VH-VL binders against B9 domain-containing protein 2 (B9d2). Designs and how they scored, part 1

No score or structure here was measured in a lab: all are predicted.

Target 1, 175 residues: B9 domain-containing protein 2 (B9d2), of Mus musculus (Mouse) (q3uk10)
Amino acid sequence: MAEVHVIGQIIGATGFSESSLFCKWGIHTGAAWKLLSGVREGQTQVDTPQIGDMAYWSHPIDLHFATKGLQGWPRLHLQVWSQDSFGRCQLAGYGFCHVPSSPGTHQLDCPTWRPLGSWREQLARAFVGGGPQLLHADTIYSGADRYRLHTAAGGTVHLGIGLLLRHFDRYGVEC
Positions, changes and structure headers below are counted from each chain's first letter, unless a header gives other numbers; antibody chains aren't numbered by Kabat.
ipSAE, averaged over its two directions, is called F for ESMFold2-Fast, E for ESMFold2 and O for OpenDDE. V2 adds 0.75 times the mean of E and O to 0.25 times the DockQ between the complexes of E and O.
[cut] marks letters that were taken out.
The coordinates of atoms that the task and the answers printed are left out; those that the model quotes come from them. Centres of patches stay.

## First folded at step 3 (VH-VL; from G7a with heavy chain Y106W)

Design Ga1
Fold by ESMFold2, look of step 4:
Structure Ga1 (fold): chain C 175 residues (1-175), chain A 123 residues (1-123), chain B 112 residues (1-112)
Amino acid sequence: as target 1 above (175 residues)
Amino acid sequence: EMQLVESGGGLVQPGGSLRLSCAASGFTFTDHYMQWVRQAPGKGPEWVGLIRNKADSYTTQYAASVKGRFTISRDDSKNSVYLQMNSLKTEDTAVYYCARDEYGDWVHAFDIWGQGVLVTVSS
Amino acid sequence: DIVMTQSPLSLPVTPGEPASISCRSSQSLLYSNGYNYIDWYLQKPGQSPQLLIYLGSYRASGVPDRFSGSGSGTDFTLKISRVEAEDVGVYFCMQGLETPLTFGQGTKLEIK
C-alpha cells in the first residue's frame, strides 16, 4: 500500500480588506485513501497584521495517508474568516487547493472568492467540513454563472506543502 | 493519478457520423464540468463545447461551427463524457481532446486533458 | 466573440535566458468580481496542452516558479525567467470570461 505524507503549513493570507483573520481548513480524499495520522480539518489562530497586508498563521499541516492507488488525490478546502471588534465572525473568502502530486516542497497560492449578500451564509454552510462537491448540490446552486454574479474576488491564501511519497514504485515515482 | 482517455476516432466520409467517448478516472467526475476542444493539424486549439454537472442540470453550450451537428452528453455512473458528431465536414478534421474544467463557471481552467483522438473527415 | 491575439508567433531562445510572450484580447477580461479571466497553456511536441497559469497570474499545480503571468484588462504577458529545454513547445492563451471560449493562435518557443 502506497503512502503519502503531507507536511507543511498554512502560512498566511494577503489581499483581504479585513484586518483580523483566521482560516478554517479541511481535506478531501477519494474512497481509496485512508488517513493514518493527523486530523482532516482544523483552524488557525486569529492574526491581525501590523506590517503590510499579510495575515500570518504558520499553521502546521501534518497528514499521513495510505492509498490503494492514485485516484482521489487529496484536496484542501480553505475558508478565510474575519473577526470584528465584538468577536463576531464572518466568512471573508473561500477556495480550494490541490495537494501537488510530485515529491518535494511546494509553494501554493490559492485564490479565494468573497460571498456577497444572502449567499454568505449559504456558501459558508456549503464549505463546512466538506470539499467542492458541496457547491454543486442542487440545493445551493441552480444557474450557469451564479458564482460570478454572487461573489467578488477575495484575497489569496499562501501555503508551503512538503510531500513525501512511499511505496509508489509501481507508478514510476521515487520516494 | 487523474486521467482522461478518449476513444472512438477514425476516418469518416463527409456527411457521416462518429461518436467519441472520454473515460475519467482518479477524481470525482460527477462534480466537474467537462469540455471538448479540437485542434486541426498545424493550428491552435478551438473550443467545441461543454457539459455542466448534475447540479447545473447537465446543460450544454457549443461553438457556432458545430451547433446543431454535435451533441455532448455524459454518464456519471460510467465516469464518461461523449461527443456525438453528425453531418461531418472536412473542416471537422482534428485531434479531439476532452478536458476537465477544474472550477467550471468559476474559472474555466482546463487542468486535466486527455491524450486526444484523431478524427479525419475525407472522401 | 472575444479575439485573442498572441505575439510573437515564433520565439527562438537561448537556454538559460528569459522569454516573454504577449496576448491581447479584443475586450477587457477583467470581470466585475476583480479577476482577469485568462489562462496560459503549454503544448509540448506530440502532447496535449497543459495548464500553466489561470486567472492571469496563478500557477497551476506543479508548474515551476520560473513561469509567471501578469497584465490586466486587455494586455497580458507570460514570462519564463530562465528557459529550459523542457519548455519547448507552443504556448496558448485562452479567455475564460464568456463562451465561446477562445484561444490565441499560439507562440512556438524553440531552443536556438
Scores: ipSAE 0.313, ipTM 0.749, lowest interface PAE 4.1, mean pLDDT 84
Fold by OpenDDE, look of step 4:
Structure Ga1 (fold): chain C 175 residues (1-175), chain A 123 residues (1-123), chain B 112 residues (1-112)
Amino acid sequence: as target 1 above (175 residues)
Amino acid sequence: EMQLVESGGGLVQPGGSLRLSCAASGFTFTDHYMQWVRQAPGKGPEWVGLIRNKADSYTTQYAASVKGRFTISRDDSKNSVYLQMNSLKTEDTAVYYCARDEYGDWVHAFDIWGQGVLVTVSS
Amino acid sequence: DIVMTQSPLSLPVTPGEPASISCRSSQSLLYSNGYNYIDWYLQKPGQSPQLLIYLGSYRASGVPDRFSGSGSGTDFTLKISRVEAEDVGVYFCMQGLETPLTFGQGTKLEIK
């Protein structure tokens, strides 16, 4: 089968007013995708940047997939959280990024949306245990639907992603 | 909590039949291949067979020792996998485990196991 | 069928000391994707097997870092850097390269 190796890091984030930031992340793929190695979710350490400065995490991503086709290409789900002095955590932003489909190294800027009102609770309910699975992915992926959910513009998560493709030609998969 | 619970074991005479059930909970059952593994007393595990998920057409594979006698099936609506055992032999005596295959055909790794159910074939 | 051969079959260990278990396959478990398709399982007394290592060197979720897998091709090793009392049980290797899936004989780790 065709193979996709996603290797890189969650570098950090900018544009957040909160301090003590960390990122929870997950990878979503179609049913035809099989994870060969790596983890489908993770969490960075906490960084406490100065006001206006970038939060740095340098959190590694190393995923190896096998796939039968292009449908269901991997997507990264990102949650930026803030932690107060008492250790309480609040969701500061949610976003998603498509993993690039062209081989090579990519710099990704993933915009996030800050949940307002009932959106926070709705988002929480959209995730199911056992992995970063979103029940209503289409709702999250549609920009138009986000406006219906009372969101505000959040900061940006910065990623460096390398993509390696193998055996796509051999199995008739064209990128 | 993710778990598998086997049932249906017991004592049966040679030539008899028995049906084992395995109920899954705490994870998306429909996405995973399911495996049956047995362990005779004082021996190592022996692979019995597998059943794939819906995406892979529920196809099955069996060990040569049970092929033609055992049938694996699943009911995704009940989060359950089954092992129908016919024409049982004394050498089929073992603790039978169902296990979740985490990665399917790409990587066979059984990350969740049931507690096992004893099947004793004796006259 | 691929034959998996473990050694030793019995392994008495003093707590705090390292342990090493070998597994040899009758044919190479190295796949074209660069991974070795071998798993390691631990069956503690009175319990079902539990996954320790998959694809030769990757720890399953919740497995302590004192466990490590190494090797390539036909020779593989499971190492425990510092054996603890809770590590007592029977360790099995399993090849997942092709069906039928096959297990080693098992290595019984005991505390001296």
Scores: ipSAE 0.000, ipTM 0.589, lowest interface PAE 10.4, mean pLDDT 87

## First folded at step 6 (VH-VL; from Ga1 with heavy chain V107I H108Y, light chain S57K)

Design Gb3
Fold by ESMFold2, look of step 7:
Structure Gb3 (fold): chain C 175 residues (1-175), chain A 123 residues (1-123), chain B 112 residues (1-112)
Amino acid sequence: as target 1 above (175 residues)
Amino acid sequence: EMQLVESGGGLVQPGGSLRLSCAASGFTFTDHYMQWVRQAPGKGPEWVGLIRNKADSYTTQYAASVKGRFTISRDDSKNSVYLQMNSLKTEDTAVYYCARDEYGDWIYAFDIWGQGVLVTVSS
Amino acid sequence: DIVMTQSPLSLPVTPGEPASISCRSSQSLLYSNGYNYIDWYLQKPGQSPQLLIYLGKYRASGVPDRFSGSGSGTDFTLKISRVEAEDVGVYFCMQGLETPLTFGQGTKLEIK
């Protein structure tokens, strides 16, 4: 079986107007992928950035997969949350990025989108899969308007991801 | 290695037809929108059209220059996207690329391109 | 359709020196959500295009940090802080705000 190690960290975030930030994360893979070690999801500690506007988490990611195919390549899903002085949490942004397919060390800067109004739940589905389907069909949206119209730009999540591939030569992929 | 491989190009007379194929490997084809872009010799790229994934009902969009003459389709069971080109004109002469759309309608960003296939429309 | 205009069309550069490529759009690419919908591609000799920058400033996976994008609205710049021999090729901007998606005419970067 081919194997993938995803070893790195969620470094932090910039560009959020909120303070006291933390990040929830998850990884999605196709049915041919089996997690051999690590956990598919996690949450960073809260960090309260000062002047300079960067939250730092340095949250480790250490995942080991086996796969019988190339379909369903891992994708990271990110939620940035803010926490107020009473401990209440509010979503500051959704984002996603694909795990790189080439071996080595990668710096990823992931844009996020903040849902506007009551669209929070509906738009979360778009970040889980390919394209969303609207739960309400009272209006027809064209392509980009389905997503862009109901969001505002969020900040950016920064990740450092090391990728180690083993035994992909059977599928024409160099390790 | 993520890869897109186009095929089906060649020389064709004006008014003729060609069908281009693009085979995908190394990624989850069914999750992505797919795009066609062409580049005439010595010129910049020109967007041809797109096809969305199953979740977005395989809808398509086309550049005005090809609308009504070209049809984009896909076969998820074969990890392939196709460009059916009818009523070809000499101005359709170009290298044709298929491309992966990483973010769909959020961001039209083409992170993987095929090698391209030359289509020549000439008497 | 949104017209994308690049300058310069030809850019000879000494290795190790910076390079800067401009792209101007006929309409603002800044959408109401706050992002600029512009991407940059490099087409190396004999190769297909490769994505360098998306949303005006985000580097694609595997792109060295000597590449950076900036600008807002209608005026955008791709910068290479120190040009290397592998950077030779034709650079294209593309707007991703609305279909039809449109490209600039290209900037050929070459080593003197």
Scores: ipSAE 0.528, ipTM 0.822, lowest interface PAE 2.4, mean pLDDT 85
Fold by OpenDDE, look of step 7:
Structure Gb3 (fold): chain C 175 residues (1-175), chain A 123 residues (1-123), chain B 112 residues (1-112)
Amino acid sequence: as target 1 above (175 residues)
Amino acid sequence: EMQLVESGGGLVQPGGSLRLSCAASGFTFTDHYMQWVRQAPGKGPEWVGLIRNKADSYTTQYAASVKGRFTISRDDSKNSVYLQMNSLKTEDTAVYYCARDEYGDWIYAFDIWGQGVLVTVSS
Amino acid sequence: DIVMTQSPLSLPVTPGEPASISCRSSQSLLYSNGYNYIDWYLQKPGQSPQLLIYLGKYRASGVPDRFSGSGSGTDFTLKISRVEAEDVGVYFCMQGLETPLTFGQGTKLEIK
């Protein structure tokens, strides 16, 4: 079995208008992937930026996978939430990042979108996995992104990800 | 390592046909839209077309300059995307690149490119 | 079609000095969702293009922080804070707002 170590952190986020932010995250993989250690989902603490617009979480990611192939490579799904003074939470943005496939350290800036209209549907879609999908497969493809019509710009989530690969040569994959 | 490798280029006469292949490795090919971009000698890149993933029904779009003549297809089982070029013109002479679209229709951002393959259309 | 116009077309730069490339679009690339759908690519000599910036300001993976994108609407700028020898090549802007996707003419950055 090939092995993949994903080690890093969700550093923080910028570009959000809200003062108190936390991030819910999930890692999604194909069926051929087995988690050997770590957790597939988590939640950061709440941070209220005091200086600047950067919310800091420094939330660790430490995942160890075994896999039989490249299909279903890990994807990180993100939800940035705001918390008001009464403790009520509201979705401030959602997004996803592909976990890099190249060994080494990577800095990732993941833009987020704020759902417009159907929050329920947008929230569910954020964690469906399988990569980006259009809302309706039977829609007219005019070159415009229909997803754009249902979202507004959010902030950016910043991540530092280290990737370690082992035994991928067994599957004819050069690393 | 993530990479794309084009093949199938060469010299062809006007009116001829050629099929380019692009083999992907090092990433989950099935998740991504794939793009074809060409670059004529001494000129900037020109978008040729795209093919979406299975989730979006493998739909395609083409530049007006190639519509009706070129066809993009993909075989996910082979991690490959293809460009069938028919009724070739001298103006189609270019280096042809396949590229991975990182976020599909969300963002047209080509984060992985092949090395390119030269197609020369000449009498 | 959206026309992308770059300036300058040739940019000689002394190593260590900053560089700036402009790209103008014939129509606004600012979408209703608040993002500007413009990318910047670098094609080094003898190589294929590589992504530098997407959505106007986000650096692609592995891109040094000396590269930055700015602008909104129809006017965009790619900046290099301190040019290095490895930055030589042709820079292209591309609009990703609608198909057909269109590129600028390219800016050839050379070392003086």
Scores: ipSAE 0.046, ipTM 0.715, lowest interface PAE 4.0, mean pLDDT 87

## First folded at step 7 (VH-VL; from Gb3 with heavy chain H32Y, light chain G96A)

Design Gc2
Fold by ESMFold2, fold request of step 12:
Structure Gc2 (fold): chain C 175 residues (1-175), chain A 123 residues (1-123), chain B 112 residues (1-112)
Amino acid sequence: as target 1 above (175 residues)
Amino acid sequence: EMQLVESGGGLVQPGGSLRLSCAASGFTFTDYYMQWVRQAPGKGPEWVGLIRNKADSYTTQYAASVKGRFTISRDDSKNSVYLQMNSLKTEDTAVYYCARDEYGDWIYAFDIWGQGVLVTVSS
Amino acid sequence: DIVMTQSPLSLPVTPGEPASISCRSSQSLLYSNGYNYIDWYLQKPGQSPQLLIYLGKYRASGVPDRFSGSGSGTDFTLKISRVEAEDVGVYFCMQALETPLTFGQGTKLEIK
């Protein structure tokens, strides 16, 4: 059985106008992937940076998977939230990206989108159900406008992801 | 390991037809849009068309140069996307690539490409 | 259709030196959501294209730090801080704002 260790951190975020940020995260895999240790989701602490516009979390990710094949490679889903001066939490952006497929340490910079209006509920449901690929946009718009008109650009989430592969040689991959 | 493998290219006469296939492995195929891009010898790439995923009802779009002559389809049970090319012209001579569209209509970023197949249309 | 114009078309570079490739679009690629919809691709000799940069500034997974993208609106730049022998190939920008998706003419980067 092939095994993957995903060992790293959610380093922080830049490009958000709010200064008090935290991140909820999840990792999703195909049916052939089994989690041997760790948790598939979590939440960072709130960071209120004193200098600059970078929130800094250093939130560890430590996951161990076994898989029967290469299909359904892990994907990361991210939600950046802000806390205003009245203590209310507001969604600052959704992001999604793939875990790299090669062994070693990787720097990931993940763009985010903040949903507008009624799309906040739809996008929240899609992320719980497996990511934005599950969204169903109204048919009145076509092409890219179906999604882009309903969002605003968020900031960027920065991750450091280490990947260790074991026993992938039967699939023609050596690490 | 994620990969795309094209097949079905070759030599045809003007007015003829070909069907290209692209087999995918290593990812949840039904979740992604798939793209076709072609590259004539000595020229830059030219977008041919796309097919959306199951969630977006498998809808298609085409470049004006191929609309009405080419048809993109997919079979998620076989992890495959197809390009049916009819009424071929000499201008259709190119290497044809299939590509995965990582973000779909959100970005149009082609993160995985096949190795391409040559289609030659000549009399 | 949006026309993408690259400059230069040929770029000989000494290894270890920087390189810069420009791309201009016939209309703004800055969408109302605040993102610039432009990709950069590299096609190494005998290979299919590979994604380097998307949304004008985001490096694709596995792309080295020496590659960076910048610009907004109609003017965009791809920079390589120190060119290596493996960077040889043809670089293409692509507008990702609207279909039909369109590419620049290409910039051939080669080692002197």
Scores: ipSAE 0.447, ipTM 0.787, lowest interface PAE 2.8, mean pLDDT 85
Fold by ESMFold2, look of step 9:
Structure Gc2 (fold): chain C 175 residues (1-175), chain A 123 residues (1-123), chain B 112 residues (1-112)
Amino acid sequence: as target 1 above (175 residues)
Amino acid sequence: EMQLVESGGGLVQPGGSLRLSCAASGFTFTDYYMQWVRQAPGKGPEWVGLIRNKADSYTTQYAASVKGRFTISRDDSKNSVYLQMNSLKTEDTAVYYCARDEYGDWIYAFDIWGQGVLVTVSS
Amino acid sequence: DIVMTQSPLSLPVTPGEPASISCRSSQSLLYSNGYNYIDWYLQKPGQSPQLLIYLGKYRASGVPDRFSGSGSGTDFTLKISRVEAEDVGVYFCMQALETPLTFGQGTKLEIK
């Protein structure tokens, strides 16, 4: 069995117009992947920047997987939420980042999209199964427009991800 | 190591046919759209077409210059994408690249490219 | 079809100096969602193309922070804050707004 250790952090976010932000996250893998330690999902604390335009979370990610192959490689999904002074939460952006496949430390900048109107559930389903897939419910739209017309650009989530691999030599991945 | 390897290039006469293959390794092939791009000698790159993943029903799109003559297909069990080129013209002479489309229709960002194969169409 | 026009076509640069490559599109690449749909690629001598920048400003994995993208609408710039010897090659912009996807003609960056 090949093994993957994902250790790093969700550093923070920039480019959101909201000032009180937190991030809900999860990691999706294929059926051949087994979590050996860690938790597949979590939520950061709320950060309200005092002297800058960047939310800082420094939220740790520490996951250890075993896998039978390269299919279903881990993908992070991210939801950035804002919180008002009454504690009410609103979605500021959805995004995803592919976990790199090479060993070492990586810095990732993940763009996000905010759904417009009733498209919140459709966008959430687009991230299920490891990619931005939509159901054919919107067959009127074609190509990239089916994603773009129903969203607005959000901000950016910043991550630092370290990757340690064991027993991947047979698959052509450097250990 | 994430890798794309093209094969099947070579010399062919006008009106002939040729089939290019592109083998993928080091990533989950079935999640991604795949693209073909060509570059004629001394010219800039030209997009040839794309094939979507299984979730998007393997649909394809083509540049006008190749539509009706070229066909893109994929075999997820072999981690491979193919370009069938029919009715070849001398203006189809180029280096042909396959590329991975990281975000699909969200962005069209080609983050992994093959080494390319030369196709020469000449009498 | 969207036409992409690069300038300059040839760019000799002294090592350690900044470089700037321009790309102009025949129509706006700013979509109503607020993103500019343009990519930048580098093809080093004897190598395959590599993605540098997408959505006008996002660096691809492994790309050094001396590379940056800017611009909006029809006018876009790729900047290298301090050119290094390994930056030699041909740089391409590509519009990613709509199919058919279209490239600029390329800018050859050389060390003089």
Scores: ipSAE 0.528, ipTM 0.825, lowest interface PAE 2.3, mean pLDDT 86
Fold by OpenDDE, look of step 7:
Structure Gc2 (fold): chain C 175 residues (1-175), chain A 123 residues (1-123), chain B 112 residues (1-112)
Amino acid sequence: as target 1 above (175 residues)
Amino acid sequence: EMQLVESGGGLVQPGGSLRLSCAASGFTFTDYYMQWVRQAPGKGPEWVGLIRNKADSYTTQYAASVKGRFTISRDDSKNSVYLQMNSLKTEDTAVYYCARDEYGDWIYAFDIWGQGVLVTVSS
Amino acid sequence: DIVMTQSPLSLPVTPGEPASISCRSSQSLLYSNGYNYIDWYLQKPGQSPQLLIYLGKYRASGVPDRFSGSGSGTDFTLKISRVEAEDVGVYFCMQALETPLTFGQGTKLEIK
């Protein structure tokens, strides 16, 4: 089997108005992928930036996959949550980014959106696998505006991701 | 490696027809919107049209310059997108690219492009 | 249609020096959600275009940090902090706010 190691960290986030932030994350892959080690989801600690606009988490990502092919390359889904002084949590933004496919180290900036209106539906969608989904089945197709109407700009999640590939050539997979 | 490979193209007379194909590999093709972009010699890119994924009912949009003449379709079972070009004009001469739309209607960012295929419309 | 206007059209640069490319849109690309819907692409000689920046400021995967995008509304800038030989090519801005998607004329970056 071909192997993919995804090693890195969720560094932190910027651009959020909230003071105390944490991140829930999930990794999604195609059916041909098997997780050999690591976890498919996690949650960072809460950070309250004291200096600047950067929330730091330094949350490690260490995933080892076996795969039969390139189909269904790993994707990260992110939810940034705020916690108020009473411990109540609110979604501050959600986003997703693809794991790089080229070996080496990568810095990723993942923009987030915060849902407007139906929080329940938007929350669930953040961890849905695959590509973009319809927010509303009855929404008129008017280009890009369809997805934008129910979101507001969030902050940015910063990630550092290292990618190691092994035995891809052995199985006729070009990288 | 994620890639797109266009095929077809060639020389055709005005009024003729041509069908371009774009084969995807290395990613979950069914998840993504696909775009066609063309580039005439010495000019900048021109958007041709898009086709959405199954979740969005495979709907399409076209540039005004090709609407009614060009049709975009896809076959997810073959990981392919197509551009049927009818009633071709000399001004349709260009290198045609297929591109993956990374975020669909969310952003319209084309993160993977094919190598392009030349279409020449000439008498 | 939204018209995208780039300047300059030709940009000779000495390696190691910074470069700046401007793109103006005929209407604001700032959407109500707070994002600017503009992309930057680089087409190296003999190659297909490649994505550099999306939503005005976010670097695509694999894009070096010497590339940065800025601006809001109708005025946008792509900056290269220190130009390298591999940066030669034609740079295009594209508005992604609405269809039809439209591109700038392109800026040809060359090494002096």
Scores: ipSAE 0.068, ipTM 0.733, lowest interface PAE 3.5, mean pLDDT 87
Fold by OpenDDE, fold request of step 12:
Order: C-alpha cells, then sequence, then structure tokens
Structure Gc2 (fold): chain C 175 residues (1-175), chain A 123 residues (1-123), chain B 112 residues (1-112)
C-alpha cells in the first residue's frame, strides 16, 4: 500500500488571553486510510506563558498511514484548553488544519474559534469532511451567521509538519 | 493529486444554453462546498454561486447577475458539480472556474481551483 | 454589495525587493467574532487563481513565508518580503464576509 508519514510537532499557540494552555488534538482520515504507527489523538502538556507570550508545547506528531487512495486526506483537529487556578478546564478555541499534501516540511498556522455563552457548554461540535460542523446548530440560517455567530476569534495554533510519501507510484496512487 | 477539472465550455449564441461540469478527484468531494467563479477577458474574477454539501442540504446561492438563469447542482456519487447556464448573454463570456471551498460558510476560502473552461457567447 | 478596491493596479518590482499591495473594502470586513474575512489570491500567467491568504493573515498550505497579510476593518495589505520571479502574476483580494463574494480589480506584479 501507499504510505504517508506525518512527522512534526504542535509547536505552540499565540493570541490566547488565557495564561494556562494545553492542546487536545486528533487526526481524522477517510476509510481508505489505516494507521500503522502512532496514535490518533493526544494531549500536550500545560504551558503557562506570560500574558501576550507564546505558549510552547513542542508536542510531537508521528503518524504512519497506509492508504489505498487520496480521498480522506488526514486532517488535524485541534482544541485549545485553558486551566484556571482551581484546575478547571475550559475550551478556549477549536479548529482544524489539513495535513499538507506536498512532500516536505511545512509551517502551519491554524486559526481557532471560541464558543460563547451557553453555546460553549451545551452544543457539541463535530468535524466532518473538509470542515467543522455543529451537531446542534442554531436555527439561524443566514449562511455565515450559522457558523460565525456565538463564536469569538481564538488564538492561533502553530504546527510544524513534515510529510513523507512512499510507494505512491507502485500502487497507482498519485498525489 | 487533488484537482478539479472543468468541461463543457464552448461557443454559444445569445439566448442559448450550456452545461458545465467539474469533476473532482484526490479528496473527499462530498464534504466540501463548491464554488463557481468566472473571469471575463482582462477583468477580475466574479463570483457566480455556490452549492453546499449534503449536511447543509445542498442549498445554493447565486450572484444577482446570474440568478434565475444559472443553476448549480452536484452529484456526489460522481464527485461532480455542475453549472447549468440558460438564457446566456454576451456578458456571460468568461473563463469559468470551479473551486473547492475549504471551510464553507465558516470562512469562504477557495484552496483548489480547476483549470477553467472558456464560455463564449456570441452571435 | 461590498466593493473591493486594490492599489496599485500595476506593480513593477525588482527581484529581491519587497512589494506591498493594498485592498480597501466599502464595508468593514471585521466580523463580530474578531476575524477579518478577506482572502488573497494569486493568478500566475496562464494559470487559475490560487489561494495565498485567508482571514486576512493566515497563509494557505504551501505558501512561502515571504507572503504576509495584515490589516483590519476596511484596509488590508498583502506584503511580499522578497519578490521572486515566480511571484509574477495578478493578485486579487476577495471579501469573504458575505455573499455575494466580491473581488478586487487585481494588481499585476511584474519584474522590472
Amino acid sequence: as target 1 above (175 residues)
Amino acid sequence: EMQLVESGGGLVQPGGSLRLSCAASGFTFTDYYMQWVRQAPGKGPEWVGLIRNKADSYTTQYAASVKGRFTISRDDSKNSVYLQMNSLKTEDTAVYYCARDEYGDWIYAFDIWGQGVLVTVSS
Amino acid sequence: DIVMTQSPLSLPVTPGEPASISCRSSQSLLYSNGYNYIDWYLQKPGQSPQLLIYLGKYRASGVPDRFSGSGSGTDFTLKISRVEAEDVGVYFCMQALETPLTFGQGTKLEIK
């Protein structure tokens, strides 16, 4: 089978107002993809940078996939969480970033959104296909308002991702 | 390789009809909103319309300049999006692009474009 | 409709020098959530447009770090720190705040 190696790290995050931050992440792929090595989800350590400074996690990503096709290309789902002085955790931002499709090293900046109000606690979010979707959406169907309302701009998650491709030609998979 | 390939362009007389097709490959087509954008010779791009994915009920939106004349549809089983153009006008002459919308209504960012297909409306 | 106005329309640049393109919107593109909904695209000669920047400042995948987007509200700027020969083409801004989506006139970057 064709193989895809995703090697890199979740470097850190900027633009968050919270002082104590960690990141939960997951990798989603299509049905044609099989994870050969690594884990599909993880969590960084907590960093407590000074206000305005970058949070550093340097959390390694090391995924080895086998695939029969290009559909369902890997996508990273990111959740940035804050921890208060009492140890309580709150979602500070969520977003997703597609793994680059070209071999080599890539620096990625992933924007995040922060849920507001009761939306933050009551509504579940799902990442389907190429974009995030809300499982329980508000009955506001004004296009952008459906997704953008009840959110605030979160910070940015910074990633360094290397992509290695193997045996694509051998198995008739062209990227 | 992720790609979009348009087809169906050509020369048509005013008042005529033409159907453009856009075939997607290399990604999960069903998950994405699809956009049509056209570009008249020597001018900037003009948004034509969009079609949302199944999760958002395949709803469509159109530019005022084409509303009532153009129809966007998609066939997820064929990884294809279509642009049916009726009552064509000379002003509709342009290169037509289909594009993948990476984020849909969240952002509207077109990260993959087809090569474009020329539509010429002339007597 | 939101009108996007770019300047300059023509931009001759010496390789290695920086370049700056301005885009102004007739309405604020700053949404209530704090993001600016503007994209930048490059159309190289004989090619289709390609995404450079989204949400005003985020680089699309594969876009070199010499490209950067800035601005807020109605005034936005695309900057190239060191112009290379491969950067030749027409640059377009696009507001992504609301439909209909609208593009700027384009800025043609050429090598001197």
Scores: ipSAE 0.556, ipTM 0.861, lowest interface PAE 1.1, mean pLDDT 90

